VH-VL binders against ABC transporter G family member 3 (ABCG3). Designs and how they scored, part 2

Target 1, 243 residues: ABC transporter G family member 3 (ABCG3), of Arabidopsis thaliana (Mouse-ear cress) (q9zuu9r114to356)
Amino acid sequence: IAWKDLTVTMKGKRKYSDKVVKSSNGYAFPGTMTVIMGPAKSGKSTLLRALAGRLPPSAKMYGEVFVNGSKSHMPYGSYGFVERETQLIGSLTVREFLYYSALLQLPGFLFQKRSVVEDAIQAMSLSDYANKLIGGHCYMKGLRSGERRRVSIARELVMRPHILFIDEPLYHLDSVSALLMMVTLKKLASMGCTLVFTIYQSSTEVFGLFDRICLLSNGNTLFFGETLACLQHFSNAGFPCPI

## First folded at step 13 (VH-VL)

Design m1 (from a4 with heavy chain G110D)
Fold by OpenDDE, fold request of step 15:
Structure m1 (fold): chain C 243 residues (1-243), chain A 127 residues (1-127), chain B 113 residues (1-113)
Amino acid sequence: as target 1 above (243 residues)
Amino acid sequence: EVQLQQSGPGLVKPSQTLSLTCAISGDSVSSNSAAWNWIRQSPSRGLEWLGNTYYRSDWYNDYAVSVKGRITINPDTSKNQFSLQLNSVTPEDTAVFYCARESYTDFWSDTYSFDYWGQGTLVTVSS
Amino acid sequence: DIVMTQSPDSLAVSLGERATINCKSSQSVLYSSNNKNYLAWYQQKPGQPPNLLIYWASTRESGVPDRFSGSGSGTDFTLTISSLQAEDVAVYYCQQYYSDPFTFGPGTKVEIK
C-alpha cells in the first residue's frame, strides 16, 4: 500500500483550517509493520481511515492511495479495520464470538471456519482465553483490556485480510500488555499480513519492533521512513526522537 | 504421500447397520489440517457427501441432513483410522462408499476440497 | 443447498480434439473477499474414485497435464481438455465447496468419437 500527497479535510474540526491531514506521503510493504504515530488530534486516525477507505461522509480526501501499484479498490473482507473502541459480546466465549463471525462472513465448510477461528485465536495469543467468557467492560468479570483488544483484532483477522488497519492497539494498555500486543502483531506481519496502525507513543522496546514510522503533528508529516532512520533523523537535528 | 485404505462388508441386510473403516497412512486422523469424510456414489443419487470427522482443539462431526440421525463417523487415533456407521439401511442406501480427505493447508490458502480418496467399497443392501 | 448442473451429459470427441464441459451452480461460489471460486473438477475412471483435477476453478492439481484447464467465475464454469487423449476417457464432475453441504454435479461422460 502507498499513499501520495494525501490530504483530508473535514469541516468544523479545526479552528483555523479544515485540513486534518496535509499532503502526507508514505507506503507499507507486505508483511511489515508501519506505524502512524502522533499526539492527540495529530490526524493519525484520520490518515489511517483514509488509507482504509473508512473516512466519514463529512470528510473529503485528496491525493491517491495505491494498493499493489494500482488505485485502491479493496473489496469488503480484503482488508481489515479495527476501531479503537469495539463492541464485543460479553455473554460469549472468545471462541464462540469468533466462530459466529466466521459463520456469518466466511465461505467453506464448518471445518474450514473452525480452522480459521482456531488459527486466529492462536495468531492473537488468545489460546489460553479461547474458552473464557468475554465479559463486560468490568475487567474483574471478564477479559482484561489487552485480551479484549486482541479479541477485536482476531475478529477482523478471521476474514484473513492481506492488510490490517488498527486504530490505537495500545490504547490504555500497560507496558507488559503493550509489548505482548506488538510482539503478537509482529509475528502476524511475519506471516505475510501487512499491518498499519496508529499509536500515541511507545516505549523504546516497542518502538524497535516497527519497520516504518509515519510521524504526524497537527496534520503534518514530520517524518516517514524506516524506524532506524527516524532516530538518525532527529539525532542529526540535535533532538531526541519524539516517541 | 497420503493413502486411504477402506475395509468392511459389501453386503448388508435391510434395517441393519452398514459399517466401514478407512485406514490412514501418511497423515493423522487428528491432523489440524484435514477433515476425514465419507462420500457415496450411486446411479440414482450421484456423488453425495455424507459427513466427516476432524480434530480442531476438539473432535467434531458434520453430517448431511439426508442421513442425519442414522450416521456416525468416529475417529480411532490408536489405529489412525476413522469409521462409518449407517443404521437402519434400506436398498436406497446401496452405493459405492468412499472415504476422502478434505484439506486445510493454512490460514491463508483455505481448502481445495477432496484431494485423497479411498479405493471405494460397494455396499449392497439386500435381503 | 447449492445445486450443481453439468452439460452435456455425454461428449464424444475425436482424439486430439478439444473437449469442453460446462458446469453451473445454482448460486455464486465466488467469494468476493479473496476473489476465489470455490469450485473443483474431478476425473473418475471406471472402477476408481474421483481424482482431483482442478481447484479454485482454474488451478491444476499437482501432476495434472497441461491440457486440462478450468475457467469461469461466479456460477458458470468450464473444464477444457485442449487435446483429448485416450487416457482421458472418464466421467468428469464439478463440485462446489463454497457452502455446506458439499455438492457435486451429475457428471459428464467423455468418450472417444
Scores: ipSAE 0.829, ipTM 0.918, lowest interface PAE 0.5, mean pLDDT 93
Fold by ESMFold2, fold request of step 15:
Structure m1 (fold): chain C 243 residues (1-243), chain A 127 residues (1-127), chain B 113 residues (1-113)
Amino acid sequence: as target 1 above (243 residues)
Amino acid sequence: EVQLQQSGPGLVKPSQTLSLTCAISGDSVSSNSAAWNWIRQSPSRGLEWLGNTYYRSDWYNDYAVSVKGRITINPDTSKNQFSLQLNSVTPEDTAVFYCARESYTDFWSDTYSFDYWGQGTLVTVSS
Amino acid sequence: DIVMTQSPDSLAVSLGERATINCKSSQSVLYSSNNKNYLAWYQQKPGQPPNLLIYWASTRESGVPDRFSGSGSGTDFTLTISSLQAEDVAVYYCQQYYSDPFTFGPGTKVEIK
């Protein structure tokens, strides 16, 4: 995927300073992790949604998004999009939830439905939790936030996406769960899935796992490039890396 | 190199149970990159897929509707084998039976069909 | 069930000449999300099990000679042997693995004229 001069604004807002995303450029190589980083209101979620073709009708997009060199929307089932918060069904086991999700999303591929569910469980390191109830406040043995987040991502994996967009995969996770999530996502990318996700902040350990970084502030792209180039860029300018 | 070696009787009386075994070398019956299938071939019906067994964090089976209710395919991890049991056989079940490996290319890809086959076992259902 | 048909039922071709076998499925075996056709071709010689030649409609299995090629998409597929050799005398089957149950074509017998 690539984007060039990508600008997003609300309907009725035309000033450059009022644009949510301001002339962003970037790309993601197949099988890599590309991270959009920035503080709240930096435009990172809007950029993610623009790349996925998921902008609401209240927003306008200018510029170009290319997938494999062509300006086309992704086919149904070729990509996944994981929202910041996903509703889970607490009365189901992890395996049941993923299976019913596959039934709803993947008709006509019956011999693969069980296989894709098990593959998603393995990919998100959910094997020990697969037969456990997802749970909630009405169940004493519910999943913790880290496992619940991994289930949310696994649900999108049952469609076998080549590109996975994730809005804040580390949302509400403690530092150990966040690191384990990033290691899991890095492994997933190495298996051939292209990952593009947003992140609010990063530890030095997590930072080293990213392949490419897009830093945003107030809709502006402050940096886009490889992780090592990010460190060199700010070091050469006399400033420490902001993350 | 993956090899599949079949064993089992060549003659079964009507209404009895057909039982065949496929021994695997060069791979594991519990491999998460494979599924283990039975296919039969007769002059009247040609090649017909019967069903499978495979391991993906748990054991699963898929069976063809034509034999569902009569067929059981079981793995045996200790012997690295899988078996076919077909109940209540009739002369129409007379065929050459093959076991076959269905391979997967990676986590996101569907299988590319049956790459390794057993030698075949002619099973005759007769008086 | 997806019904697979093949034409011709048998084919006689001179050594070194081109042999063409057609296969048609009753439903599309193309999955649009990955743009792959779930169609395979097998060669079977007497007294032997089928041998996989082509998968995903056009990809040759390892060790299969370059003279074998597959083409087509959706419901119509072709196996081509560009220069028939004596060892290519066999029955050729197409097979879909798009949906349960997996089904095979009735076969095409290829002989030397």
Scores: ipSAE 0.000, ipTM 0.490, lowest interface PAE 13.5, mean pLDDT 77
Fold by ESMFold2, look of step 18:
Structure m1 (fold): chain C 243 residues (1-243), chain A 127 residues (1-127), chain B 113 residues (1-113)
Amino acid sequence: as target 1 above (243 residues)
Amino acid sequence: EVQLQQSGPGLVKPSQTLSLTCAISGDSVSSNSAAWNWIRQSPSRGLEWLGNTYYRSDWYNDYAVSVKGRITINPDTSKNQFSLQLNSVTPEDTAVFYCARESYTDFWSDTYSFDYWGQGTLVTVSS
Amino acid sequence: DIVMTQSPDSLAVSLGERATINCKSSQSVLYSSNNKNYLAWYQQKPGQPPNLLIYWASTRESGVPDRFSGSGSGTDFTLTISSLQAEDVAVYYCQQYYSDPFTFGPGTKVEIK
């Protein structure tokens, strides 16, 4: 996937004149993790949605998005998009939830559907939780936020997307859960899934796992490049990042 | 090379239980990459998938609705076999029964066929 | 259940001539996300189990002669044998593998005229 001179405006009170993303350029290679980083209101979620073709009706996109060198729109089922919040069914176990999702959405042999679900469970480090209830019932505690986040990502994985867009995978996670999530996503990328996701901020340990970084501030791209180039770029400017 | 060898009686009386066995060589009945199916073929109904057994973290079965409640398919890991038990048979259950392997290669690949079949066993339900 | 039907029930074709077999499903077997039709064609000769000829409606299995071709989409499918050979005398079945239970058509017997 690549984008060039990508600008997104939002409807204000009178016109579409408020630029949320301003002339952004970048790309993501297959099987890699590309991170869009920035504070709140930096335009990172808007950029992510623009790349996925998921902009709301109140937004207009200018510029170009290329998939495998073509300006073609991605077919709905060829990619996954994970919202910050997804609805889970608390009365089901993790395995049940994923399997019923596969039954409802996927064609094909039943053994294949079961196998895809089991592979998704393992890919998202959910094996220990697979037979547990998701929870959220009034008298059940349920899964923690990190586990729930991984279930929501696993549900999109069941569709077998080659490109997965994730809005804030570390949202509401403590530092241990955030590290586990990033290690899990790195492993997922190495298995052939192209990941593009947004992050508010990153620890030094998590930062080292990214393949490419797009830094945003107020809609402007401050840096785009490989993780090592980012460290070197700011180190040369007098802002080195300790290991 | 995967080979499926069927065995079992060819004549069963009405209301009794039909029992067949499929022996596997070249693969394991507990393989995470395979499901073990039964399919029957009759002059009146043609080909009909009946159900399967397979292992993915635990043992599972899927059964066709048309025979659900009458069918049981069990693995036997010690003999590397799987069986078909069809209860309360009627003359309409008379058919050639086949066992068949279904493979799963990886997360990204699609399955499109049964790749290995048994030789077939004619089972006649008659008094 | 997705019901599969075939026509004709039987056909006789001279050696070297074209044989055409139709298959219809009661529901679409096209998955729009990957644009694939979950439909297969099998050949069955006497005393043998079915052999796969075509999958994804139009893709020939390895080792299947070029004279076999599949076409169609959604609910209507066709198997064509462009130049019938003596060894092609068999019963041909279509099968959907879109949803459980996987169902086969009733078969079309192809014989030499």
Scores: ipSAE 0.653, ipTM 0.844, lowest interface PAE 1.2, mean pLDDT 83

Design m1 (from a4 with heavy chain G110D)
Fold by OpenDDE, fold request of step 15:
Structure m1 (fold): chain C 243 residues (1-243), chain A 127 residues (1-127), chain B 113 residues (1-113)
Amino acid sequence: as target 1 above (243 residues)
Amino acid sequence: EVQLQQSGPGLVKPSQTLSLTCAISGDSVSSNSAAWNWIRQSPSRGLEWLGNTYYRSDWYNDYAVSVKGRITINPDTSKNQFSLQLNSVTPEDTAVFYCARESYTDFWSDTYSFDYWGQGTLVTVSS
Amino acid sequence: DIVMTQSPDSLAVSLGERATINCKSSQSVLYSSNNKNYLAWYQQKPGQPPNLLIYWASTRESGVPDRFSGSGSGTDFTLTISSLQAEDVAVYYCQQYYSDPFTFGPGTKVEIK
């Protein structure tokens, strides 16, 4: 996926002259992790939605998004999108929840659907939780935030998307859960899934797992490129890297 | 490398139970990447899928509606084989029976349908 | 259940000539998310089990000669033998694996003219 001179404006919420994303350029290679990093209201979520073709009707997008070198719309199921906040069915086990999703959305025989579910469970490091109730606000013994987030991602993985967009996968996670999430996603990328996600900030250890980084501030792209080049870029400019 | 060898009687009396066995070589009956199926073929009904058995974190069976209530497919991990039992047979059950493997390659590739078959067993239901 | 049909019932073709077999499904076997057709073709010779030739409507199984090709999408599919050989005399079946249960076509008998 690649984007060129991407600009997004929100109608009705801000002045027409107030651009949420301003002339952003970037790309993500297959089987890699690309992170869109920035502070609150930097436009990172808007950029992610723009790339996924999931902007609200009130938004207007300028520029171009390319998939596999062509300007095309991604059909349903060709990509996955995980919202920052997702609703799970607390009364179901992780396996049951994913299985029902497979029954509703996937073709093939039951064996195939069950196989995909098990692979998704394994891919998201949920094997130990497969038979556990998801839980929720009304459940005392539910899954923790990190596990719940991985279940949300697993639900999208059941569709076997080639590109997975995730809005703030580290939201409300502690340092240990955050690292586990990133290691899990890194493994997923190594299996050929292209990952594009947003984060506010990361530890040095987590930062090192990214292949490419897009730094946003007030809608402006401060940096885009290989993660290892980010520090050098800011050093050359006489500034610390804002990660 | 995968080979399926069928065995069992070719003649069964009406109302009795048809029993066949399929021995697997080159793969495991408990493989996470395979489902083991029974299919029959007759001039009147053509090729007809009957059911399967497979292991995916647990043992599962899927059966065709046409034979539900009469069919049982069981794995035998000790002998690396699986069996077919069809109860209360009638002359309409006369057919050539095949065991076959359905493959699940990986998360991204899905199935190749039935890639390996047994040699087939003609089972005649007659008094 | 998805019903599979084939045409013609039988086909006589001269050696070296093209043989064309058609298959239709009562419902689409195309999955929009991956743009794959859950359709397979089998060859069955007398006294033998069916042998897988094509899967995903157009992908040849390993060991299958290049003269065999599959085409089509949605509900209409075609198996083509570009140059019929003596060993190609058999009955050919299409099969869908898009939805439970697996269903097969009635078969097309290919003979030498």
Scores: ipSAE 0.831, ipTM 0.919, lowest interface PAE 0.5, mean pLDDT 93
Fold by OpenDDE, look of step 13:
Structure m1 (fold): chain C 243 residues (1-243), chain A 127 residues (1-127), chain B 113 residues (1-113)
Amino acid sequence: as target 1 above (243 residues)
Amino acid sequence: EVQLQQSGPGLVKPSQTLSLTCAISGDSVSSNSAAWNWIRQSPSRGLEWLGNTYYRSDWYNDYAVSVKGRITINPDTSKNQFSLQLNSVTPEDTAVFYCARESYTDFWSDTYSFDYWGQGTLVTVSS
Amino acid sequence: DIVMTQSPDSLAVSLGERATINCKSSQSVLYSSNNKNYLAWYQQKPGQPPNLLIYWASTRESGVPDRFSGSGSGTDFTLTISSLQAEDVAVYYCQQYYSDPFTFGPGTKVEIK
């Protein structure tokens, strides 16, 4: 996936006047992790949605998004999108939840659907939790935030997307859970899935797992490129890397 | 190479149980990349899928509605085979029965139906 | 259930000539997300089990001669034998695996004219 001069405006009371993303350029190679990083209100989520073709009706996008070198709208199922906050069914086990998702969305016989579900569970390191109730809210013994987030991602993986967009996968995760998440996603990427996700901030250790980084601030792209080059870029400019 | 070898009686009386076995070579009945199916063929009903057994972190069985309640498919890991039991048979159950493998390659490749078959067993239901 | 139909019921073709078999599904077996048709073709000779020829509507199984080809999408599919050989005399079946239960067509008998 690649984007060129991507600008996103939000509709005000009368006209589109608020530019949330300003002429962003970037790309993500297959089987890699590209992170869109920035502070709150930097436009990172908007950029992610723009790339995924999931902007709200109140938004208008300018520029171009390319998939496999062509201007194309990604059809349903070709990509996955995981919201920052997702609704899970707490009364179901992880396996049940994913299985129902597979039943509703996938063709094929039950064997195939079950196989996909098991693979998704494995991919997201949820094997130990497969038979656990998801829980939540009133469920004291439900999954922790990290596991819940991984379940949300697993749900999208059931569709076996080649590109997976994740809005803030580290949201409300502690350092250990965050690292586990990134390691899990890194493995997923190594299996051929292209990952594009947003992060507010990360540890140095997590940062090192990214292949490419898009730094946003107030809608402006401060940097895009290889993660290692980011440090050098800012160092050469006499500034610390804003990670 | 995967091979399926069927065995069992070719004659069953009405109301009795039809029993067949399919021995697997070159693959495992507990393979997480395969489902083991029974399919029958008759002039009146053509090719008809009956059910399967497979292992995916647990053992599962899927059965066709047409035979559900009468059919049981069981794996035997010790012998690397799986069986078919069809209870309360009638002359309408007369058919050539086949065991067959359904393959699941990997997460990204899906399945492509039945790639290996047993030799078939004619089972006649007659008094 | 998805109902599979085939046409013709029987086909007599001269050696070396093209044989065309049609298969139709009562519902689309095309999955829009991956653009794959969950359709297979089998060859069955007398006294033998069905032999998988084509899957995903157009992909040949290993060992299948090039003269066999599958085409079509959605609900209409075609198996083509570009040059009929003596060993190709058989009954051919289409099968959908888009949804349970898996269902087969009634078969098309191919004979030599």
Scores: ipSAE 0.786, ipTM 0.896, lowest interface PAE 0.6, mean pLDDT 93
Fold by ESMFold2, fold request of step 15:
Structure m1 (fold): chain C 243 residues (1-243), chain A 127 residues (1-127), chain B 113 residues (1-113)
Amino acid sequence: as target 1 above (243 residues)
Amino acid sequence: EVQLQQSGPGLVKPSQTLSLTCAISGDSVSSNSAAWNWIRQSPSRGLEWLGNTYYRSDWYNDYAVSVKGRITINPDTSKNQFSLQLNSVTPEDTAVFYCARESYTDFWSDTYSFDYWGQGTLVTVSS
Amino acid sequence: DIVMTQSPDSLAVSLGERATINCKSSQSVLYSSNNKNYLAWYQQKPGQPPNLLIYWASTRESGVPDRFSGSGSGTDFTLTISSLQAEDVAVYYCQQYYSDPFTFGPGTKVEIK
């Protein structure tokens, strides 16, 4: 996926529309992790949704989004989008939830559906939790936030998306769960899934796992490039990386 | 090369159990890349998928609704084979029975066929 | 269940001439997300199990002669043998693998005239 001169405006009460994303450029290579990083109201979620074709009706997009060199819309099933918060079915085990999701959504052979689900469980580091109840009812203990987040991502994986967009995969996770999530996502990317996700803030340990970084502030792209180039860029300018 | 060799009696009396076995060479019945199927063919029903057995973290079976409750398909890992048991047969169960392999290549590939078939076994249900 | 029908029930074709077999499904076997038709064509000769010819409605299996071609989408499909050979005498079945139970058409017998 690539984007060029991408601008997103939102309808407001002022004389002109507010620009939420301003002339952003970037790309994500197949099988890599590309991170959109920035503080609240930097435009990171808006950029993510623009790339996925999921902008709300109140928003307008200008500029170009390319998929494999073509200016094309991504059809349903060619990409996955994981919202910041998603609903899971707590009365099911992880394996049951994923398998029933595959049965409802996919055509084809039952063995293939089972196999895709099992591969998704392994890819999302869920093997030890596969036969556990998801939980989440107030009197039923279930999976922790990190495991629940990985289940929500696995549910999108069973649709076999080429590109997976994830809004804040680290949202409300403690540092240990956040590190496991990032290691898991790195492993997933190496399997051939292209990942694009947003984060508010990154520890130094997590920062080193990213392949490419898009830094946003107030709708402006402050940096786009490889992780090492980001560190060199700010060091050469005499300003430490803000992360 | 994968080969499927069927065996079992060709004549079964009504109300008894039809029992067939499919021996596998060139692959394993416990392979996580294959499912092992039974399909029958009769003049009245044509080709009809009956069910399968396979291993993915655990053993699973899927059975066709038309025979569910009468059918059992079991693996035998020590002999590298799988079996078909069809209970309470009637003359309408008379058919040529085939075993067949279904393969799963990887996460991104789609399955589109049964790639290897047994030679077929005509089973006649009559008194 | 998705019901598969075929026409004609049988046909006789002179050697080297074109044979055309039609298949209809009771509901669409096209999955819009990947734009694939989950339909296969099988050839069955006497005393043998079915042999795969075509999958995804129009893709020939490896080793299948170019004279076999498949076309159609959604609910209507066609198998064409452009120049019938003596070894093509068989029964031809269409099969959907879109949803369980997977179902086959009743077959079309192709003979030399």
Scores: ipSAE 0.660, ipTM 0.856, lowest interface PAE 1.2, mean pLDDT 82

Design m1 (from a4 with heavy chain G110D)
Fold by OpenDDE, fold request of step 15:
Structure m1 (fold): chain C 243 residues (1-243), chain A 127 residues (1-127), chain B 113 residues (1-113)
Amino acid sequence: as target 1 above (243 residues)
Amino acid sequence: EVQLQQSGPGLVKPSQTLSLTCAISGDSVSSNSAAWNWIRQSPSRGLEWLGNTYYRSDWYNDYAVSVKGRITINPDTSKNQFSLQLNSVTPEDTAVFYCARESYTDFWSDTYSFDYWGQGTLVTVSS
Amino acid sequence: DIVMTQSPDSLAVSLGERATINCKSSQSVLYSSNNKNYLAWYQQKPGQPPNLLIYWASTRESGVPDRFSGSGSGTDFTLTISSLQAEDVAVYYCQQYYSDPFTFGPGTKVEIK
């Protein structure tokens, strides 16, 4: 996926303040992890939605998004999008929940659907939790925040998307859970899935797992490139890297 | 190479139970990359899928609606085989029965139907 | 259930000539997300089980001669034998695996003219 001179404006706002994303350029190679990083209201979620073709009707997009070198919309199911907050069914086990999703969305025989579900469970490091009730947000014996988030990702992964967009996968996760999430996603990427996701900030250890970074501030792209080059970029400029 | 070898009687009386066995070589009945199916063929009904058994973190069976009340497919891990039991047979159940493997390659490629078959067993239901 | 039909019922073709078999499904077997058709073709010779020839509508199974090809999408599919050989005399079946239950076409008998 690649984007060129991507600008997103919000309808109904003043012309000088209605641009949420301003002339952003970037790309994500297959089987890699690209992070869109920025503070709150930096436009990172809007950029992610723009790339996924999921902007709200109140938004207008300028520029171009390319998938596999062509300017085309991705068909349903070819990509996954995981919202920051997703609703899970607490009364179901992880396996049941994902299986239900597979039944609704996938063709093929039941064996195939069950196979996909099990692979998704494994891919998201949920094997030990497959038979566990998802539970509620405050369910004492339910899944923890990190596990719940991985279940949400697994749900989209059941569709076997080649590109997976994830909004804030590290939201409200502690350092250990965050690292586990990124290691899990890194493995997923190594399997050939292209990952594009947003984060507010990360530890140095997590940061090192990214292949590329798009750094946003107030809709402006401060940096795009390889993760290691980001550190050098700011170092050469005499500024600390804003990670 | 995967091979399926069928065995069982070729003659069954009406109202009795049809029983067949399919021995697997070159693969495992508990493989997470395969489902083990029974299919029958007759001039009147053509090729008809009957059901399967497979292991994916647990044992599962899927049966065709046409035989669901009468059919049982069981794996035998000790012998690496699976069986077909069809109860209360009638002359309409007369057919050549095949065991077949349904393959699941990987997470990204899906299944591609039946790649290996048994030799077939003609089962005649007659008094 | 998805109903599969084939045409013609029988086909006589001279050696070295092209044989064309058509298959139709009552519902689309195309999955839009991966753009794959959940359709297979089988060859069955007398006294033998069906042998998988084509899957995903157009992908040849390993060991299948290149004279066999599958085409089509959605509900209409075609199996083509570009140059009929003596060993190709058989009944050919299409099969969908898009939805439960698996269903087969009635078969097309291919003979040498």
Scores: ipSAE 0.833, ipTM 0.920, lowest interface PAE 0.5, mean pLDDT 93

